# VH-VL binders against p53630, part 10

Target 1, 237 residues: p53630
Amino acid sequence: MNSKSQQQEQQPIVFVTGTDTDVGKTFVSTLLVHKWKAAYWKPVQTGIESDQGDSETLKNFKIAASTWQPPIFTPTYALQKPLSPLQAMEYEPNVDIRLLDFVVPEEWSAENPLVVEGAGGVCVPITRKLEITTDLIKHLIETSGHPVYVVVVARSGLGTLNHTLLTWNHLCDNGLRSHLFGVILNGEPNEGNVQALKKFGVNIMAQVAQCTTAHDQDMELHELPSVESLMTQQDVE
Key: E = the ipSAE of ESMFold2; O = the ipSAE of OpenDDE; V2 = 0.75 times the mean of E and O plus 0.25 times the DockQ between their complexes.

## First folded at step 2 (VH-VL)

Design g06a (framework fv_guselkumab; at its last look DockQ between E and O 0.15; V2 from the best seeds 0.00; counts 0 for: pae O 2.3 > 2, placed apart)
Fold by ESMFold2, look of step 2:
Structure g06a (fold): chain C 237 residues (1-237), chain A 120 residues (1-120), chain B 111 residues (1-111)
Amino acid sequence: as target 1 above (237 residues)
Amino acid sequence: EVQLVQSGAEVKKPGESLKISCKGSGYSFTSYWIGWVRQMPGKGLEWMGIIYPGDSDTRYSPSFQGQVTISADKSISTAYLQWSSLKASDTAMYYCARLGRYFDWLFDYWGQGTLVTVSS
Amino acid sequence: QSVLTQPPSVSGAPGQRVTISCTGSSSNIGAGYDVHWYQQLPGTAPKLLIYGNSNRPSGVPDRFSGSKSGTSASLAITGLQSEDEADYYCQSYDSSLSGSVFGGGTKLTVL
């Protein structure tokens, strides 16, 4: 074990977004954080009146093979109602979310990757100016000073072809193709959907299932790609 | 720099309770897992469990689940291993060890050991 | 009982090369989990010798090396010296036990 500082100062920010709310973004974020020995940041958390939030969920999720304890950064905004950030602000009129407020936490040492989990899907409205999750991703690209990549979480079934293609094409049309690591499918394997998405040029970087046994969670963690391998794929394509 | 100092040897009778300690220094105590490892006389090493003092997350080997309690007091940088009712078969050397942050399940620093003798 | 199998003993003359094997299964080494090695000198606590299959911590002589292949790992000691007489343990994560497993230990004797 070396005690000297590593010289990987250009550690990436990996933004985890989804095709919808409740597609498993927090579960996937948890796996990636443990695989990459990464820090975690949920910039906007809603629904805290009835839920401890995604940061606590990630903190408490046990992966037996991993002894990594991620640095977890405080959300920039935490709102009470279980609604989109825009709608939740209607119940908290003193809160006015601005994209400029989303500054990468100073506490992040940048010795390891930073996983940033978005709220809902790519078009979820965040600000009263109707700026969406995609605008937050662009903001981080423009202001963070780090490489920024995007992972899309999608259900493996439940109409995923439509939702995944809409999300993927939206991100590409917004100039984010060179930032896309790919899609992680969450749920029972569906080879038909996988092959269909691949025919459209969607990169399926992994398939996982939430509510798998602890043993299976260990296996899924092991099988996830390294952040280095994903960055290599971007350099080729 | 990093040091784990364990409590002294114990001589006990079957049925008695016992709590042994492991004090960490030279590092951020709440930021590293601490584990306990048993070595029976003339035998090898056996992992018993680990605790993360920052939030008290605790994991036990199946062989020791329900047999011991692992705890920590972060205000004094000390981890504990305790028995509510000792058995003669608990006679062994007990080590605490710290887990490193960047390799999973890596015991990077070890205490000096606490000899526990249980006899009637 | 040990989940990882090591020979109970191994010996070599000063200056020779010795290899200590550590044989696991599909639930530990065979699943791709890292192997760590510890040295326990007589009457002392274990100390870290090799981590992450092949990495050597500062202060460990470069004549100690580790490797992993398939379901097995190996610790090699070259230029054997009398100070190397100790017990050596391999260790890995085991998914069926959801925790750490150690080998049974190998006593190295320098003739």
Scores: ipSAE 0.565, ipTM 0.813, lowest interface PAE 2.0, mean pLDDT 91
Fold by OpenDDE, look of step 2:
Structure g06a (fold): chain C 237 residues (1-237), chain A 120 residues (1-120), chain B 111 residues (1-111)
Amino acid sequence: as target 1 above (237 residues)
Amino acid sequence: EVQLVQSGAEVKKPGESLKISCKGSGYSFTSYWIGWVRQMPGKGLEWMGIIYPGDSDTRYSPSFQGQVTISADKSISTAYLQWSSLKASDTAMYYCARLGRYFDWLFDYWGQGTLVTVSS
Amino acid sequence: QSVLTQPPSVSGAPGQRVTISCTGSSSNIGAGYDVHWYQQLPGTAPKLLIYGNSNRPSGVPDRFSGSKSGTSASLAITGLQSEDEADYYCQSYDSSLSGSVFGGGTKLTVL
C-alpha cells in the first residue's frame, strides 16, 4: 500500500513582471488572479498620491456573474510619487526599501496560488542599493519556500519584440530560465510578433486585450492557461 | 483524503419538500465550489448548480433555476440541495461534487449519490 | 439534448483501442474551454478520468488518454480491459449557457 503521501503540492507564487511600466501588468495580474482564484500581492506600490493603487484596481474588477473576491494583501511599501521605487524614495527620505523586507504575507493561506505583481520592468531599481526587480524575484525564490514562476507581460504591438526579448534574455541570463512560465501579450492581437517571439524560444502563454464586455472577459480568462499546466511544463524539462 | 458524503436515499410523494445534504471532509470546505449533478434513471449527467461555501455565491443552471435551492453551512462543511415541492419527474440520483480550483468547472471529487424517488 | 455530443455506445474486444468522441461547438470546446472526462462504473458515482483535456489523475492508468482539437474532444482507451466497461462522460463549460455542460454519455461495452 504505497501511501504515496499526496505531497500537498505547494501552491506556486507567480511573479508578474513586464517589459515596461504601463504594459498591463495589473490587468494581466487581475486576469490570472481570477483564473486561478489566486491571492494578490503587490509588494511595492508607487504613485499613491495620484491613484488608488493597483490593489484597488484589482478589487474593482468584476467578472460577470461572479461575487468572488480575491484575497488582496497590502503592499509592503506604498510610496507617494508615481515613479520607480528608487526615485519615489527620493521624496521620502525615511523610507528605505530592502529586499529582506519582502516577506510573503502571513495571511496567505497557501491554499491558492499567489500572484505577485512587480513594479515596472525587470531592471527597475527598487532599493537604494540599486537592486532591481530581478533581485526581488530571486529573493522570493530563495526565501518563500514555494515554487516561484515568472510571467512577463509585454505589449502586443510595435516594439514589443525588442523589449520582450531583452526582458526574456535578461531573466534567462540571471538564472531564472527554469522559472519562466512565459509571456502574456497585452493589446491588439499580433500574430506576426507572436511567431517571431516563438522563434526565439519565448513561450507565449496568451494574448489578451482589455475587455469591455463580460463576455470578452470570460473569453480572455479561458485563453489563459491553468496553473496546473504551468507546473507540468516544468516536469517535462 | 477528500471525501464527499451524501445523505441517504429518500422516498417522497409529489408536493412534499425535501432537503438532501453533502458533507465535505479532507479539504478546506470554504475554499472550493461544490456542485450538484442530477442523473435521471438511465440518463446522463446534468449540472444543476454550484455554491461557494466561503461566501455562499450560488450559480444555477438555467434548467434548474427556480426549481431547486442550493445552500451550504460552512460550520459543518455541508452543502444542501432542496425542493419546496417535489414532482415525480424529480426522481433521480443526485450527486454532489467538488470543483477543483485550478481547472475551470472540474468536478474532481464526487459524492456517492442520493437517490430520490418521488411517487404517488 | 446534450450540448456536447457523444456516441451512445462503443464496443471493443479486450486489448483493443477504442475512442469516444465528444463534439461541441464554438461556445464550449471551440471557445477553448477545457474538457474533462468522467468514468461511471455500473451502480457507482462518476469518477474523474481525464482533466484539462489530457491530464490523468493519480491512479488512472496510462491506457486512458484525452485530446482536444477544434470543437471536439476525444477519449482514447488502449489495451481495453473488462473493467473498463462503464459509461463515459465528457464535460466542459458553455459560455452561452453560462454553465457546465455534459455530454450525453457513452456506454462502453467490452466484448
Scores: ipSAE 0.257, ipTM 0.698, lowest interface PAE 2.3, mean pLDDT 92
ESMFold2 (binder alone), look of step 2: mean pLDDT 94; pTM 0.956

Design g06b (framework fv_guselkumab; at its last look DockQ between E and O 0.16; V2 from the best seeds 0.00; counts 0 for: pae O 2.2 > 2, placed apart)
Fold by ESMFold2, look of step 2:
Structure g06b (fold): chain C 237 residues (1-237), chain A 120 residues (1-120), chain B 111 residues (1-111)
Amino acid sequence: as target 1 above (237 residues)
Amino acid sequence: EVQLVQSGAEVKKPGESLKISCKGSGYSFTSYWIGWVRQMPGKGLEWMGIIYPGDSDTRYSPSFQGQVTISADKSISTAYLQWSSLKASDTAMYYCARLGKYFDWLFDYWGQGTLVTVSS
Amino acid sequence: QSVLTQPPSVSGAPGQRVTISCTGSSSNIGAGYDVHWYQQLPGTAPKLLIYGNSKRPSGVPDRFSGSKSGTSASLAITGLQSEDEADYYCQSYDSSLSGSVFGGGTKLTVL
């Protein structure tokens, strides 16, 4: 049995999480999907009573430099209230989220990467058993049959040193250090915060700002590293 | 075999309308962008616009925005370029071309061209 | 003037090497966008020749090669043959125009 063959090309799953809700995960996911020619999956979407959801946001986000049309897979769960999945289930008692339900979409051809966007940050509760986003990441590592990596989105501004380091250390303490691609800072440029995080050993992949024009979005897209370079960097670590 | 077959040559007068076509075959028509490129007599290539037939997302060059209409009928795998009022300066060869999937803005297959002549 | 600048013509004898330059700006090639090249034989539609700066589609012989550096790209043709006599266009994305731009074209004459 030759399960370690290098000739079996496996495209990675890249899980996008954040230091908090509303740090720009969907914007960053959109940039990565277009940069990497990737597919997209938001496994659990909340707030659907007032919002079409992050999959529709990504679908409709135009990046002029990119002519990629990503495959976008339906969420496994879509909940009404704009709360954590655990709390939103309080208002939908017929819904019982289980980690086993999160199966990588069969429609994914695996000819390109899959970007998976999490809900909120790494400790956001998902199931009534109090399983969190980190547990969902581990579940995908254990069950998907693909290499799984993690990108952390953080705001660029004041306070990010604390929040980013806590998130980074949490993931490392949970055995995910070898899975971490790095952090993408989103917001007004702050080189001081970038350099400080680097001194703590945090890998800063990029600094982006959520832009209002197609031209600026084109520029942000080109600052991002290729998925291949990130996988190579991880292999030498 | 990927093919783009364009409608035949047109001879028109200024002020007339015109709609030329580009039929794609040998591939999933709704899964690839189609673009239009103008080549005026003795001149080079100019990108006019692109359309994604799967959802009708359409993007125009600034030089052609408001001057032409790009559309598609996915039920017959056909893209269109249309003028509401032709000018003599619209005399040119018009090519459709498919964009490749994995490289941005890559025109990988081209139609044979449609010659449009506008004269009085 | 074309956004991408090419020499109007180049020439060479059979068997020789020629290069065709394509000079852009910070909004296109200089921003790191890929350069594609097309060959247009007399009386025919353009045909893809080089994509992604240096990649050759199936059926294009290896005597055609492309490169990119800074704000410029180059197409090289070695072992020049009479059938290479054509117009050659470079193309890239331009962020200020939010779309594709072509070079003005280069007529290659085989002497």
Scores: ipSAE 0.626, ipTM 0.836, lowest interface PAE 1.6, mean pLDDT 91
Fold by OpenDDE, look of step 2:
Structure g06b (fold): chain C 237 residues (1-237), chain A 120 residues (1-120), chain B 111 residues (1-111)
Amino acid sequence: as target 1 above (237 residues)
Amino acid sequence: EVQLVQSGAEVKKPGESLKISCKGSGYSFTSYWIGWVRQMPGKGLEWMGIIYPGDSDTRYSPSFQGQVTISADKSISTAYLQWSSLKASDTAMYYCARLGKYFDWLFDYWGQGTLVTVSS
Amino acid sequence: QSVLTQPPSVSGAPGQRVTISCTGSSSNIGAGYDVHWYQQLPGTAPKLLIYGNSKRPSGVPDRFSGSKSGTSASLAITGLQSEDEADYYCQSYDSSLSGSVFGGGTKLTVL
């Protein structure tokens, strides 16, 4: 009677990064959170002097016919200036971001996935030691005890090929290939770019765009893969 | 092992109220949607509604909206389907089913069904 | 009328290949929503047979296969066996109804 220990399917941590700032990471994260009923955590928030923060954006996002509210965890660091974390810290000399400070929120029950939104792109420095977002991802992989996957958000339009490939290759070169779920393209659909990226071996998870109608939102959510589908892809490799 | 166990068969009269149950085990009850599906005698499957026991988010099929109430008690891992006033047309087999996490609207596990008979 | 259309019945001899079609529309299958298939043996609850258009759960024989194209899906059963006699339902999501939809079901008879 091999009691196959019900390996409590450990919920994944999905790190959402981007090719750049303002590529729609928050929007995509929001969609993923709602799609997966995931918790949300942005470890580093900048620009709190001028905006309410991405967490608030997420809170205000309403999907038609959904009364569900995602668990949102407080950023470990919230900085005043709308700059990269490193630059923002120049204005806050008492703040010293360290990778070791990034611990998965205890409030996360791990009943659902955790979406972690990164700041900027993969090469954005987040510490005074010039550690970058990629290092944060690695840190979470090493310390969280959960499967960690990476989603890259990129623009759909002109210029995205270069930025996406650079980002993708960077992550691969840094040993994160097996952690890469894929790329979500944000913007007007561009099949040419999709096909081009696929030729380079980039997994395109979805194409999304900001929508204003409940119907469109539902459709966008449907376009997103299930979290399970991401986990099964790793078993085939 | 994931299991959904439903309450026993019911014989009722028109106008009576009824609440049937579906108890989940072998998984995190609060982390999965659970739905109800009606099957009238000799007919096909009809989706009625779903509830997420973790937060009690409930969604109904338009055809069943206002006709039934879906609820859950997460403390005992049980979902409910209830009628305030039964009709003869409510005579059917009712299935509860878990929705998988990985695929939208995937009913991956099913209860054994509860037969509800409404007759004068 | 079921949003997804299935033939009411199909039949085949043991060892044969049978196909059950599931025809949807632009608001469900054609919108890219996944199709799932369920088998309901006589007097039993439905059981998941195919999920995600073509994936088989553990325990489902490889004789069963699913496919999706356009606004339609198909369940194929090869090497038909007597035990395959059952009702089969396709299921998807419909955006216009904001909910799950089932096909009308197909009774498979093994001759």
Scores: ipSAE 0.250, ipTM 0.684, lowest interface PAE 2.1, mean pLDDT 92
ESMFold2 (binder alone), look of step 2: mean pLDDT 94; pTM 0.955

## First folded at step 4 (VH-VL; framework fv_guselkumab)

Design a1 (at its last look DockQ between E and O 0.46; V2 from the best seeds 0.00; counts 0 for: pae O 3.8 > 2)
Fold by ESMFold2, look of step 4:
Structure a1 (fold): chain C 237 residues (1-237), chain A 120 residues (1-120), chain B 111 residues (1-111)
Amino acid sequence: as target 1 above (237 residues)
Amino acid sequence: EVQLVQSGAEVKKPGESLKISCKGSGYSFTSYWIGWVRQMPGKGLEWMGIIYPGDSDTRYSPSFQGQVTISADKSISTAYLQWSSLKASDTAMYYCARLGKYSDWLFDYWGQGTLVTVSS
Amino acid sequence: QSVLTQPPSVSGAPGQRVTISCTGSSSNIGAGYDVHWYQQLPGTAPKLLIYGNSNRPSGVPDRFSGSKSGTSASLAITGLQSEDEADYYCQSYDSSLSGSVFGGGTKLTVL
């Protein structure tokens, strides 16, 4: 990012959440990290008993157009069972997740954006007080000292209209509309679903698919919006 | 402070093997890609390949895939370019260069070059 | 041949301005990938001159400038000096090759 303007912009935190588990949040996070030359943080990782975790998945996913090697920060919490954080704590009673423990990594230089990947969807319970992913987003808004934005990842196909509208409306109803960059649809292109969601006022910022060729991955990376353009769109309000 | 120091000039015969080196100093060697660039006599620059010493991820130009081997020894901060069987057409200047972090595929620091001459 | 096309040579008198073009295609510059420029003085290794289309690293005089538009990039040199006599290369990523490509190089002669 090169600017000759006299106005210095503080680097944003972009929270990647989803309509569900396994909608492609890590793949989308990987694309955004490489597009924006961002750092990456997964604050809560579950399922480590049999899975190296999303940070390792992102580290190992190579995109030919990109030589960016993202700073990858250690999860604040890593739990064994492949369950929601709340449920996983039942198997690790010594762990008590609290929102105040989620402090933006001090190692983040803030010379580049920070992509933060959530666990599951926006209503996934994180703490024993039944605080959810949405509460974690609000916590980061209140405490980080940086602009915070949200990207929602959804499947492109069957069921996405319902799940995306529920997620979108939930975030708007929780006062996060001005923080929403939009929705990224992941999967086979489905223009019907894109147009239907747009009619409901959902901002579709991109459609991507996990491709098998390096060339196609390069093209998808190129077509993602810049973080600067997304921040400018928020100023239209 | 960033320096890339390459091994000295080589005079070889066709069919011989060769391994030339590029030692990085003044930075975290495992945190930056290192690339190799060929310059044939009187010709321009040709990208050969890059390696990330931190995990040994290696990418080759299609023109050089299978023709050379790129490797690194992170314990001594050194990258290598290797031929198993040299050809006269391999006569060239070979540069190593570090990839910077400000932009993708940016060669920000260059070694002094290693002249390889292959003749019978 | 070279994927990025540069004129083989350009010349100018001391104090003048010259430009060096770098023409690519839809798989490189035209796809929006950054262009970098390198200076190679006679008998020396290449040196980074311009990165990310228009940025100067520390130590490069502001009389060197770069720009990009469409499928092409341009290096401009003002206030020509005899020490500017060198070969100049542009470079970008190319998606069809999944890697870096260099221009053929431009020899600058200061008359």
Scores: ipSAE 0.592, ipTM 0.824, lowest interface PAE 1.9, mean pLDDT 91
Fold by OpenDDE, look of step 4:
Structure a1 (fold): chain C 237 residues (1-237), chain A 120 residues (1-120), chain B 111 residues (1-111)
Amino acid sequence: as target 1 above (237 residues)
Amino acid sequence: EVQLVQSGAEVKKPGESLKISCKGSGYSFTSYWIGWVRQMPGKGLEWMGIIYPGDSDTRYSPSFQGQVTISADKSISTAYLQWSSLKASDTAMYYCARLGKYSDWLFDYWGQGTLVTVSS
Amino acid sequence: QSVLTQPPSVSGAPGQRVTISCTGSSSNIGAGYDVHWYQQLPGTAPKLLIYGNSNRPSGVPDRFSGSKSGTSASLAITGLQSEDEADYYCQSYDSSLSGSVFGGGTKLTVL
């Protein structure tokens, strides 16, 4: 065991959210899981009637440079329709998602970080009471007993400024500023947007792209910051 | 305690087949990669390949691809390195090593080595 | 020739500081892949000395330290002791070779 790892009292839970659906949360989560040697959990999965689910996507994602075998935990809820959780529940009357149902998997040994992938963006309703992803994050902060941090996945290209800033500010306004690791921009590199976001106080963790070669993906993986470095940065702020 | 115990020294002739073993103990054998590293006499370390005993996923160094076969029997927590036809140039110390989880491609525990001598 | 380049030998007197360099390229160390160090005492198997560029496993004295910068890594040994006489290997991953790579090894002699 690493002497430094022994110094870490508790492994963190890192919640991966996004500015929207299909911004690359699963891809980014996969990179983070491999970078940090983390476990993976998506609490709510929708659209299982039409796709294999993000957990399977992550499981099947091959990174040549990585020898990590990520533990993947079963979603607490898996819904049929490819809709938001709230909408998907309209087709499943017997399903009633409650925040209290979201308990960190017992199978998580806490020897490694836990990456938690959210559904959609921060304001996506996940319960019939219109509780949103932000509420789930808060729930985990309050109940897990572990340090909880947030990563925001956003597109890199045109139009991302507004969505990223809205998401960032939303999280800050909801008392999660000290829990924010930063933003990962997914897409073609856009230094202009990076600089613009930084001017607004947004921490840009990295720029990644899904359409890269295996080699590029490997490089991107190693361009990501370590979880330890991010935690240290939070302690200084 | 994590331990990797390798089979004993081998003396072979060119053309003969050989299978050496590495038995793991003190940890979940199916949850860690096992690798093989060659060290020729008076030379450095050379990575040969790795295997994940849990599903037998195997990766080879390009230099050793097709030259050796790596396998594992998870029922007895043992990994194997095999030659179908030995060459004199295969004379070397062979180490098995476990890949740790704290970093990619980290060989955190090593076997004691198996000396293979191939001579006419 | 090894993908990672190490000096073939270094020497120092007891109590001195010695440094072993490991020079890579943009496809390995420069690509951000972690560097690990192994100590091989005469007639023994390699032992993990440093992992993840700068981390010490349990049981490794703090007089051993690792660092990484750019395309190179370095192992530093302070307070050199006679028992430190060994071969030292750096190791990383190389994307161009799709595999682990070792340095050529450095023989450390304690004078």
Scores: ipSAE 0.089, ipTM 0.682, lowest interface PAE 3.8, mean pLDDT 92
ESMFold2 (binder alone), look of step 4: mean pLDDT 95; pTM 0.962

